# VHH binders against NADH-quinone oxidoreductase subunit I 1 (nuoI1), part 1

No score or structure here was measured in a lab: all are predicted.

Target 1, 152 residues: NADH-quinone oxidoreductase subunit I 1 (nuoI1), of Koribacter versatilis (q1is57)
Amino acid sequence: MSIAPLLRKVFLIDLIKGLSITFKYQAPKDCQTEQYPQERPVITDRFRGQPMMKLGENGETLCIGCNLCALACPENLIAMKSDRDPVTKKKVMVTYVYDVSRCMFCGLCEEACPTQSLKLGTGYEMALYSREGMVLDRKVLEHRTAPEPYEK
Unless a header shows other numbers, all headers, positions and changes below count from the first letter of the chain; antibody chains are not in Kabat numbers.
ipSAE, averaged over its two directions, is called F for ESMFold2-Fast, E for ESMFold2 and O for OpenDDE. V2 adds 0.75 times the mean of E and O to 0.25 times the DockQ between the complexes of E and O.
[cut] stands for letters that were removed.
The coordinates of atoms that the task and the answers printed are left out; those that the model quotes come from them. Centres of patches stay.

## First folded at step 1 (VHH)

Design e10 (framework vhh_etentamig_d1)
Fold by ESMFold2-Fast, scan of step 1:
Structure e10 (fold): chain B 152 residues (1-152), chain A 122 residues (1-122)
Amino acid sequence: as target 1 above (152 residues)
Amino acid sequence: EVQLLESGGGLVQPGGSLRLSCAASGFTFSSYEMSWVRQAPGKGPEWVSGISSSGSTIYYADSVKGRFTISRDNSKNTLYLQMNSLRAEDTAVYYCAREGYYDFWSGPMDVRGQGTLVTVSS
């Protein structure tokens, strides 16, 4: 700890000084070659959040068991099982598992959900520390009893 | 291994029609519900239509109701999507997908095909 602060300070000053020289020499010319007419919003917020499943007004699942969120996930982190309602013959979700250990919080699963039942919160950075805390089942997602780890 | 292979995509004029086919192999086709999913350029996947294992129950997204018809032939292990009155907003890669449970511990999942591109433009 005693060496970390002074080493970090010296390291940062030297790197910034070196980078500023390189930036000054080359960056202005790059900016003149082409500037994108549209600037993107804060992209960092896209990589934060906690997955959750919203319920309807009477507490019923909004998920229709389409499996689109699982197909959209680039890391194959979502597994679900659906069954048919014997009365309406419509698909209903029976089980749902979300493995957040390799989740990149890209929002593709939320974007793919046609009923908007799967959501990723913004402004909250997930800090799960154990395997049990990194595998979210239907109960956790729907009733928001998700683990609340602290970094303190 | 489970395999789904789509075909029939291409370039069509607005108001035109296309018929997509999906050849399934590696599993008991007649035991699974099947669906069509599309992904437009720069957008996420959108569920289009679903059909029960027997073909008796069919569902459509509101955006395609009355224009698209899903059907299946269990004797040929083939799923179809008849698309009529195509619009520019129907431009997408169309995927054939098998409905069902996926065990996230089993490794890479092959529950959808490679996709077939449908472009609707003048």
Scores: ipSAE 0.000, ipTM 0.139, lowest interface PAE 15.7, mean pLDDT 63

Design e11 (framework vhh_etentamig_d1)
Fold by ESMFold2-Fast, scan of step 1:
Structure e11 (fold): chain B 152 residues (1-152), chain A 121 residues (1-121)
Amino acid sequence: as target 1 above (152 residues)
Amino acid sequence: EVQLLESGGGLVQPGGSLRLSCAASGFTFSSYGMSWVRQAPGKGPEWVSGISGSGGYTYYADSVKGRFTISRDNSKNTLYLQMNSLRAEDTAVYYCAKDTSYEWLSYFDYRGQGTLVTVSS
């Protein structure tokens, strides 16, 4: 029994986690960002995002099943299965699962998505999000919409 | 079971060219699509290019479209990536990847070691 593929997977996750920690430690100092003048008219869309999957103009899936979002996730929260469309011969996503209960909202999965189908929307209800059994499947992800930002 | 061995990486100047190769074994090569994925220092993995099992359909990320060409030789179980007009932004470890066909509990199927491409000067 070989453990080599599992070991490679674990080391890849560890490397991504290590890079996240290093990046956080090398974050810009307070002095330059904190002193910015009041000229920020809107809250950014990346704040407290819930994952969702954007559909095309005709409701078609934009996800090509490349699995890059799963690879980019430092917490290993994404599982997908893809297959070829027998008609178009293009790679398509069949099954998609996102465990949001441990999501760090780092945006790495969104940045890795080449079709921009995976998005982390804005969500003022994030503070109330349950830690119990929150697993989002394909149907939930494809039918979620980002809430519009509002002033507190 | 599945084994992928990348080669052809190295140091190259901006505007230069490199050709990457990936030798595959442990599966019926012509029955699966193949992809090239890269990971730059301090960034997450980025899908670069994909090719169908027959080689009839190719796909490219916008960042490489027009500069990179993916191809395969099913008789030799080998995948290729021809990289032209290289930029500093192309500096990354390049991985050969087999299309996943596993159940949802199998998150991904990276079997390659990767090959480093450095574009500098």
Scores: ipSAE 0.000, ipTM 0.120, lowest interface PAE 16.7, mean pLDDT 63

Design e2 (framework vhh_etentamig_d1)
Fold by ESMFold2-Fast, scan of step 1:
Structure e2 (fold): chain B 152 residues (1-152), chain A 120 residues (1-120)
Amino acid sequence: as target 1 above (152 residues)
Amino acid sequence: EVQLLESGGGLVQPGGSLRLSCAASGFTFSSYAMSWVRQAPGKGPEWVSGISGSGGSTYYADSVKGRFTISRDNSKNTLYLQMNSLRAEDTAVYYCAKESYSSGWYFDYRGQGTLVTVSS
């Protein structure tokens, strides 16, 4: 009695099982669950001021270039461009422009920022800016005490 | 031109279920990860769920894990979100969002949204 064709059928079943395991591994919920923006606690505040960007302890940008703040803005005041760092392979913000002349100070962009990088200042921080409308670039936003609201 | 069109939103009672759909066009659908993002009245956008371009990997916010299921049909260029055991806090406008890279979480496009109201 020949069992060679039966063994070939068994090997084929093993191949199908291997492929099923590969599909299961490709689709598992356990592979990279923390790479997406997380839900933030609800922040209830009655007043929002001028926008600013906070820096980390080493002066590094906290902005990770996700564009969620631009998508949250009802007036479409935010324009951001990001690129991948060739060394670290991480997305980094390259340019950031915020037009405050039409800003409603609603705080939606701040609430959308997963790294808490973008903040709308309290009333006292608004005193640092001109009463005339202005366009804020990345440099101005990252330095809350910067006197120049626009770089050419 | 990239276009995303959501549908399936509506009024539902707590504990109920809804299925949202997003029809995508203008790009190679299977090459990009897709996400659902919601925005409750007076709040910023909250990422809800994501799925890889192939559909092999799915991700969920802790607030919806076990209740929501994301899926996609690459042959129909359609993204789905099955929402079960709905709660009042799930009331929001739900947006279909395209990521700029197949495994990235940067969102370069979103649809107009569909309103989901969970009301007792």
Scores: ipSAE 0.000, ipTM 0.159, lowest interface PAE 18.6, mean pLDDT 64

Design e3 (framework vhh_etentamig_d1)
Fold by ESMFold2-Fast, scan of step 1:
Structure e3 (fold): chain B 152 residues (1-152), chain A 122 residues (1-122)
Amino acid sequence: as target 1 above (152 residues)
Amino acid sequence: EVQLLESGGGLVQPGGSLRLSCAASGFTFSSYAMSWVRQAPGKGPEWVSGISGSGGSTYYADSVKGRFTISRDNSKNTLYLQMNSLRAEDTAVYYCAKDLYYDSSGYEFDYRGQGTLVTVSS
């Protein structure tokens, strides 16, 4: 039941705090009646390409606004603005801008992302709304569509 | 070459317990949410449980909530399903699935394993 009494005393308070936070934010928003999933073809894209932002299991934004991807980019292509939610005191991303005109697809921004939300891939549609076409905002980066097959 | 290999299925008595394992290879295991899906004889497929890539979030179908526990070991590239208080209705082939994502429109899987048979019978 106990590993060591002294270790239990030292770490008990931190463990209880961690558990209380987990309990507090375990709202039941999970899948309730999605009972008939379909099998999809295997995704074999291993090559880095266009930047995109993955969503969580419930379509939630995974980006926590830490700015580490912007700091890791050697070409300074990423501009992120984040703010703290006054209720939860968590950092949330407000705006995100990625300039792909000088993107080397090196993957350093992907490596720096602690939530694995920023990805470089080859299978996603990129929506071009601007005449410049090379500046991607949050809405475009979070857009996920089925990969378009390359027809030879 | 994505490979998923399920194991741990077998015959179990009602009220018994069983643990399923899924060994994954050919992809970065910790980057993908994983699910368990079952198909009973003569019935359609049913999503059972899901777990986030980090293991921080777990999700269960109402039919198994409180009885089944999904977990993963990212250092061993292995997914687990601990099944307790098994009922005859839990008799099915259980599949390990690599998720693409989940949203309110449903689940998307980009791969499914070969499956392992679980039979709950007296």
Scores: ipSAE 0.000, ipTM 0.086, lowest interface PAE 18.8, mean pLDDT 61

Design e6 (framework vhh_etentamig_d1)
Fold by ESMFold2-Fast, scan of step 1:
Structure e6 (fold): chain B 152 residues (1-152), chain A 122 residues (1-122)
Amino acid sequence: as target 1 above (152 residues)
Amino acid sequence: EVQLLESGGGLVQPGGSLRLSCAASGFTFSSYAMSWVRQAPGKGPEWVSGISGSGGSTYYADSVKGRFTISRDNSKNTLYLQMNSLRAEDTAVYYCAKDRYSGSYWDAFDIRGQGTLVTVSS
């Protein structure tokens, strides 16, 4: 059918996308405004995907201590210790350290997690201005994903 | 410094067998647990198998139990993975990995090798 809104939505939006790409390559970095920070791309990337660990419905750790996330990290930023639960005899993560100072937010560690416990969330919740970076331990990572208070 | 070099990968037919080796240097090999990790095209890494520093304890992912055998030769500083009954799903780059902590197996890796490609295709 000759539905103009449908054709506009399908064909004109695709055309606009193509033109946007062309304009993006032609436009100089500073043609918009002088308001954006010099390090905007680095700052945005640093905080976009802050690592967090999901907890189960009862606040239990979903991490099984397999360490695949550490192996996936090209910068070797993740260190963890695990121990066997004497009751279930399964590996349980005891300590977890994530050094975000060199994190590229590539998502490889999240892809590697078989229990989907490690997630890279929206980093804008943490207004960190330190360029030295930050080391996130297990307590910090798990606290970020637990909406309900997990009392000490 | 620590160096891990995998070898033995290649093209193999479904149902075939292949043996991977990993030559380790730069650390006291017998003091550290070692593991094999694989990464299939377009997928994240998957832990395959682990072995304690002494070789007294071995661990396997459910996907490879009964088919793969991990072993080590501490006198040669070499880790091995014997792969039997290979399937198309086993096609991946295989990496050997050193456990971060000495003593018992912690499954906390701090270094991995360059990888060796295993392609299972008819």
Scores: ipSAE 0.000, ipTM 0.103, lowest interface PAE 18.8, mean pLDDT 63

Design e7 (framework vhh_etentamig_d1)
Fold by ESMFold2-Fast, scan of step 1:
Structure e7 (fold): chain B 152 residues (1-152), chain A 119 residues (1-119)
Amino acid sequence: as target 1 above (152 residues)
Amino acid sequence: EVQLLESGGGLVQPGGSLRLSCAASGFTFDDYAMSWVRQAPGKGPEWVSGISWNSGSIYYADSVKGRFTISRDNSKNTLYLQMNSLRAEDTAVYYCAKDSGYDYLFDYRGQGTLVTVSS
């Protein structure tokens, strides 16, 4: 019985350490709960310089979350969030947003990527990941802006 | 206020060696991963190397793997980059960068130190 207060003190310190770890990683999890893209790339046939994220042979992400592509972009079009894998302790990309509306397709972001995971597509064989802010809508390119023919 | 002060840059001949140092202050150095980033004239920034808070995880860009060695001394709040077998293509301003752990990998970087490799 006399040992109960001492035991509570010891376990309270462990609880505080656990809460400290949770608190340390809380903001990234709260702000960017969405997992990095694991979806099949979307292929488009008329746009040049479309951004895409290359995956390894087993579908693993090659992005290490270094943010160098965002720093290299002269228009500040890239926003990335990263966190550490609790098992491997390696930094992994949690979210990636590429605003292509003002993209000049200059290749500076591709040149800055140390793992060569970010690529700007060429020709009609471009591939994109389905992700908010990254996917170029084919309908936007195919939508007629001219007046429709009177044969409707 | 977070401060990172790089030093050790200078003129070196091809095949030579340099050791860069980064003195950190204004934050708990041993709680954060650190990186080296370089920017060559007319080029965008290139990540060179990274090291975890306890030196348990170390990463290198393929362009420097086998030639450069990153290390840290948490007792001195100092980050190092040992550069061997230097080439003209290694000419750049080298920056020390602090890992944010959250939104962006680097939430702060220093003023940089110039490394020029020429004969």
Scores: ipSAE 0.000, ipTM 0.113, lowest interface PAE 18.5, mean pLDDT 61

Design e8 (framework vhh_etentamig_d1)
Fold by ESMFold2-Fast, scan of step 1:
Structure e8 (fold): chain B 152 residues (1-152), chain A 118 residues (1-118)
Amino acid sequence: as target 1 above (152 residues)
Amino acid sequence: EVQLLESGGGLVQPGGSLRLSCAASGFTFSDYYMSWVRQAPGKGPEWVSGISSSGSTIYYADSVKGRFTISRDNSKNTLYLQMNSLRAEDTAVYYCARDEWELLFDYRGQGTLVTVSS
């Protein structure tokens, strides 16, 4: 029996899955917890400095993966990984982590962001979901979900 | 061998204009996001503007928004920066940079000096 046709089909399925993930991660933003930029904060103003990542009008990421925010942070709290999209050949952000436990809320990372995607704002949505001592990953920053516990 | 060669810098009075050019060679220019970075005397490097491979996505630092315009010509492998309403604080060496991955840039040119002074 020949395994070559099966291997060809498996490789094509992997390519299709890769493209489907891109489409899937554009659409699911409609199904995740809604961002409420006009809502009054439930938690006190002291939480207004929580970091968050703004999304575009279609839910697309505004982050271009330039790493300037990480370089601007005096406490080395930001770790970003970027990769080239194999389909578009464009640089995209893959992972993003922000350690808020030592954050001084100085605004240098916000000033360094050329797309204004990273904000240390009023914390309307993020302050409601986050707590002190957390490491915020890309999912939390972009999707306003509850952050996971800090892990060393 | 990757090479980026900037030109167009010089002395200009406040409120004046300059157009910088960057000639790229040794790589497929149309595949790369390109940026302009400047370094003022005694200061660290500051990112100024970036443009996607196709030219469809453009970003500017807040310090230059409304004054500077980035553009590219993929047929000539050339990146441009049109600088208007120049101020003394715009005095810096301007570098053309190829943006690749996680750190600032993988390649940059030798730079061109822009001095804004009366």
Scores: ipSAE 0.000, ipTM 0.114, lowest interface PAE 16.6, mean pLDDT 64

Design e9 (framework vhh_etentamig_d1)
Fold by ESMFold2-Fast, scan of step 1:
Structure e9 (fold): chain B 152 residues (1-152), chain A 119 residues (1-119)
Amino acid sequence: as target 1 above (152 residues)
Amino acid sequence: EVQLLESGGGLVQPGGSLRLSCAASGFTFSSYWMSWVRQAPGKGPEWVSGISGSGGSTYYADSVKGRFTISRDNSKNTLYLQMNSLRAEDTAVYYCARDYGDYEGFDYRGQGTLVTVSS
């Protein structure tokens, strides 16, 4: 029983394993940011802006926490948490998160909202592409520009 | 029938000023929110400023706050954008846009006017 050839065989197997791991990490093709340029929407004669939440006359939330907008979104961009008001026993929205990074502005979430609290309208900066800036919470949605009444 | 006609664009040096105008026709101008939207070469549209139908509320993109002033004259059906302290990055085609109201956002825009900031 010579130990030196056995140790060499063991070290050779470890070297091969090390090389396979190195080759696996030598092609991080998913990290090539230049292959994914930001695509920007074209201006049209009729388009919808970024999402916003309409407030009542007293600045109250009109959202009833029904989650229908989240169910209607084909990209699953909306996450909502609701709770029951101990006084009125009605379901009310506590938290709301809207990820606009993959938003197609299709209006399905707006159409699904029974209280018309969720709108696609004029907001600040229509061309937002930063990953961190693409997640809108309740606070941001409720502070966007609300359009004035128009001619009937 | 609805028409929006922008004017006032041109070549200006960095630090200079320009005043854009938009003549509106075919609708009750004072009943609609109006906005300015710009599109720089090779970039997407950027909302710049908005004004309520009465002129009582004005809103600006962070990139133009303190430099641009939106105003309107409902007696003349005209929207204005006063641009001061212009920078090379302000080079774009500027569009006048009518906001439809709660449901649709902008329902009409004009032909645009080119603003070029260069030395």
Scores: ipSAE 0.000, ipTM 0.092, lowest interface PAE 18.7, mean pLDDT 62

Design g1 (framework vhh_3k1k_2)
Fold by ESMFold2-Fast, scan of step 1:
Structure g1 (fold): chain B 152 residues (1-152), chain A 119 residues (1-119)
Amino acid sequence: as target 1 above (152 residues)
Amino acid sequence: QVQLVESGGALVQPGGSLRLSCAASGFTFSSYAMRWYRQAPGKEREWVAGISGSGGSTSYEDSVKGRFTISRDDARNTVYLQMNSLKPEDTAVYYCAVDYGWESYFDYWGQGTQVTVSS
């Protein structure tokens, strides 16, 4: 016999289902929390607040050993030692210690740095996932510096 | 929170000996140079002695050189000042300080311990 009228009904139901799905996504389901889209290239405050040290274009340290960042830190988490460079006769940072376990990521140390050597994580640098119980030395801070400047 | 607690201050006769101790907490002790300062009544704090983070080098103010010895015990987070041949001029409050950098202005000081040298 004829099955064409039943097939036409099935096709009409499929069209209605498609329209129903479209209407569901056009009407906001949650006004406080957006769940769509799922992923965006956004650097969160947790990742942006991680301390790191920028290097110059030749890989040289930009830190001049002025200790202003340590003085600016309200929790006194930063400690550095400096000495005179035998070639340039200027103060250079020898050791740098940052206790991240109590860091408030307030940015005062970054604002105090006259050479912009110390930064609280931006761009495509490797992000620190856990900050508890961590003390960052000079090598760790410098290894987190991106080879290219962060672009907006 | 950096904390420095000095102890060992006492009344001593001229020519006597005394050892001061400074217990440190709140930072990686073995990574920092430590210093001793003193402040006599009506005077500014004066540097007395210093020891490097490695303990490999020590330095002293000229008036105490040969009489005072600074040392450290990194296992106990403690720095010591051994004072020999004490003079009345050594009477002061003695402070322990952690050296954060090139200038002593950035040092942290403890509460102090009173040393009095009198006959």
Scores: ipSAE 0.000, ipTM 0.090, lowest interface PAE 17.3, mean pLDDT 63

Design g10 (framework vhh_3k1k_2)
Fold by ESMFold2-Fast, scan of step 1:
Structure g10 (fold): chain B 152 residues (1-152), chain A 122 residues (1-122)
Amino acid sequence: as target 1 above (152 residues)
Amino acid sequence: QVQLVESGGALVQPGGSLRLSCAASGFTFSSYAMRWYRQAPGKEREWVAGISGSGGSTSYEDSVKGRFTISRDDARNTVYLQMNSLKPEDTAVYYCAREDYYGSGSYWFDYWGQGTQVTVSS
């Protein structure tokens, strides 16, 4: 006789009869190690409020370093510094820090971005990979394959 | 120039074991997390296993936990997938992938190898 049927009975009494409500409303993931989910074509991105920065056609940063998103954030979660590109002489973002641990997901920073580069994303794989309390920095932003030719 | 070359795929009987290898070139191997995926005929690719760039963290799909082990040898730029107690359901083309962050503005961006066929049948 295996012990599993007995444990199943104990689980039924304890969880369903006594702790059933807590178990029902508790996030099951808190009791289990998170694993990479399978990519499914019919599943839309999961909404976990991940901030992200859209890139241009050649993989270029669309952020112009205006700091408007940082000024719009009610929790002051965004810190950026910018400098002029020595080649194009345009103002570009040098450092970018977004503290997601205190983010209210209000969308004000996204609305403030004139180039639509900052998004509060629904990145399915990004939301599952990113660690709790993740701070996004410039190094992550710059990681990419060689960009496709872009004539501008 | 990034290339991933899988090898080790074979025809194996149920209950057998097989080790897949993925030789990487064109990038700093030790800086990237590596993943294994598989695709059965007529089905979508599914994630199988993952290993961090440091090798200190591994993760597995529930259907392969306890049977498959992912490992890496940074000195040889190679990631391995040790498969034990193989089942007919494990029959698929196995792909090695480099996990990449396509800036902070994108989802995971994986560079894929050409794949290696694993067939489990008697």
Scores: ipSAE 0.000, ipTM 0.101, lowest interface PAE 15.2, mean pLDDT 62

Design g2 (framework vhh_3k1k_2)
Fold by ESMFold2-Fast, scan of step 1:
Structure g2 (fold): chain B 152 residues (1-152), chain A 118 residues (1-118)
Amino acid sequence: as target 1 above (152 residues)
Amino acid sequence: QVQLVESGGALVQPGGSLRLSCAASGFTFSSYAMRWYRQAPGKEREWVAGISGSGGSTSYEDSVKGRFTISRDDARNTVYLQMNSLKPEDTAVYYCARDSFWEGYDYWGQGTQVTVSS
């Protein structure tokens, strides 16, 4: 008869779909820490000026899971999770999430990192990452590199 | 040229204390974070402690937290590692390191041997 019955059916499908998604994600409330960036980042010059994580000479992570960078951030952009290795009993960083879309580029997180594993590039090209909802996970942060060494 | 020279390594009995020193030269010391690492015989090099360049922030490996204290004296271009309540498991060669991320590689000292035994 009218579009109303079709619209109701569409709304019911969307509502059921939304409830199913909400129900599925209710239990793992730690999903905030493992946000997946929708856009596919490229590991090139486009990452200049963004946060990155330095690795040691053997490719080991230098991040010790101390959470000092997250505590220093005035905008609460950093979420870190660490767990103990069952064999070595050492604290290791499992997940790291940096919401660059709201970053003020103040450098407090970099200054707070005692292992200097977290670095921010210098420059004004960071406007490229000013869109809302952009989140950088551990792998993106650890695999970005500067194309040339920044002197000093 | 960047030079790091560790000192203070010795043989100490379990429960003893020891202070390691690392004298730095060839760079603006206060502008760099400094770290201590150790390598026990037959094991991989392990991060022990870190101190920021000018932020005053410190961090420690969980196994040494509460026993070890890292500090720096920028007037003397020296970083220290105060080790208390030493255990036989702390026996290792201890290395001082300067962060050289922007230069593309880290600078390490020659190491100083610490042995904890009777």
Scores: ipSAE 0.000, ipTM 0.118, lowest interface PAE 14.3, mean pLDDT 64

Design g3 (framework vhh_3k1k_2)
Fold by ESMFold2-Fast, scan of step 1:
Structure g3 (fold): chain B 152 residues (1-152), chain A 119 residues (1-119)
Amino acid sequence: as target 1 above (152 residues)
Amino acid sequence: QVQLVESGGALVQPGGSLRLSCAASGFTFSSYAMRWYRQAPGKEREWVAGISGSGGSTSYEDSVKGRFTISRDDARNTVYLQMNSLKPEDTAVYYCAAELYDWSGYDYWGQGTQVTVSS
C-alpha cells in the first residue's frame, strides 16, 4: 500500500489542529464579558463595590497571579506583581494594589477572575471612609476587617 | 435565613472578666468578617472589634485595645469577645454583626446582650 494517503491524512490533521488553536485563541468573549459600564446597575449610596479577595478553606490564596483582572479593568486601576514560589514552582501573587477612588463598580474584574478570588460587594461604610485616596493593598483585600469608622 | 444570636452578657464587678459568644446561621460563616459593636444608654452604637473571614486579622477600638480579644470558631459558626479588666464605662448592650460583601445584601445584626459593670 501507498504511504501518500497516510501523509495527506497526517497533513490534514495538523492543519485542523492549527485552525482549532487560532479559533480558541481569538474566541469571542461576548457571552461572559458583555457587562459594560453602561449596562451596570445605577450606582447609589448603598451600591458601592468593596473589593476583597476570597481565601480557600485552609486560608490559602486563591489568586494565581494571572493579571486578567487588571487587563479587564477599563480604568486600569489594578496593579499586581507575581513570582514563582521557590519550593512549589507555582506562580503566586506577591503584591496587589487596587485604586478604588476611580472605580466604576462595573464588575469586569470579578468576571475576569478564573479562580473567583476577586469579589466586589456592597459597602455602604466605604462612603464614610474617605479621608484620603482609597488605595487597597493585598493585606487589606485578603484580611479585611471592619475599617476604623470615620469620626464625625 | 440569616440569624445571629448573642449570649454571655452578665453583671460583673470592675476589674472582672466576661466572654461573649455569637452563634451564626444561614450563611457561609467562614467567608465573612465578623464585628462586635456596643451601645450605651443615650449614646450612638460604636464599633468595638473586628475579625476577618480567615481569622488572620483582628482590629479593635483604641479604648479596648489590650483588654478585649476577638476570636472565631468556624467549626461551630461562632465568634467570641473575651473582655478583661472591665470598667464601668464598658456597660452597654453588645451586638454581633456580619459584614456581608454581597450586591443584594446588608450587614446582619443580632438582638444584643446586656453587659453591666458595677459593684
Scores: ipSAE 0.000, ipTM 0.096, lowest interface PAE 16.5, mean pLDDT 62

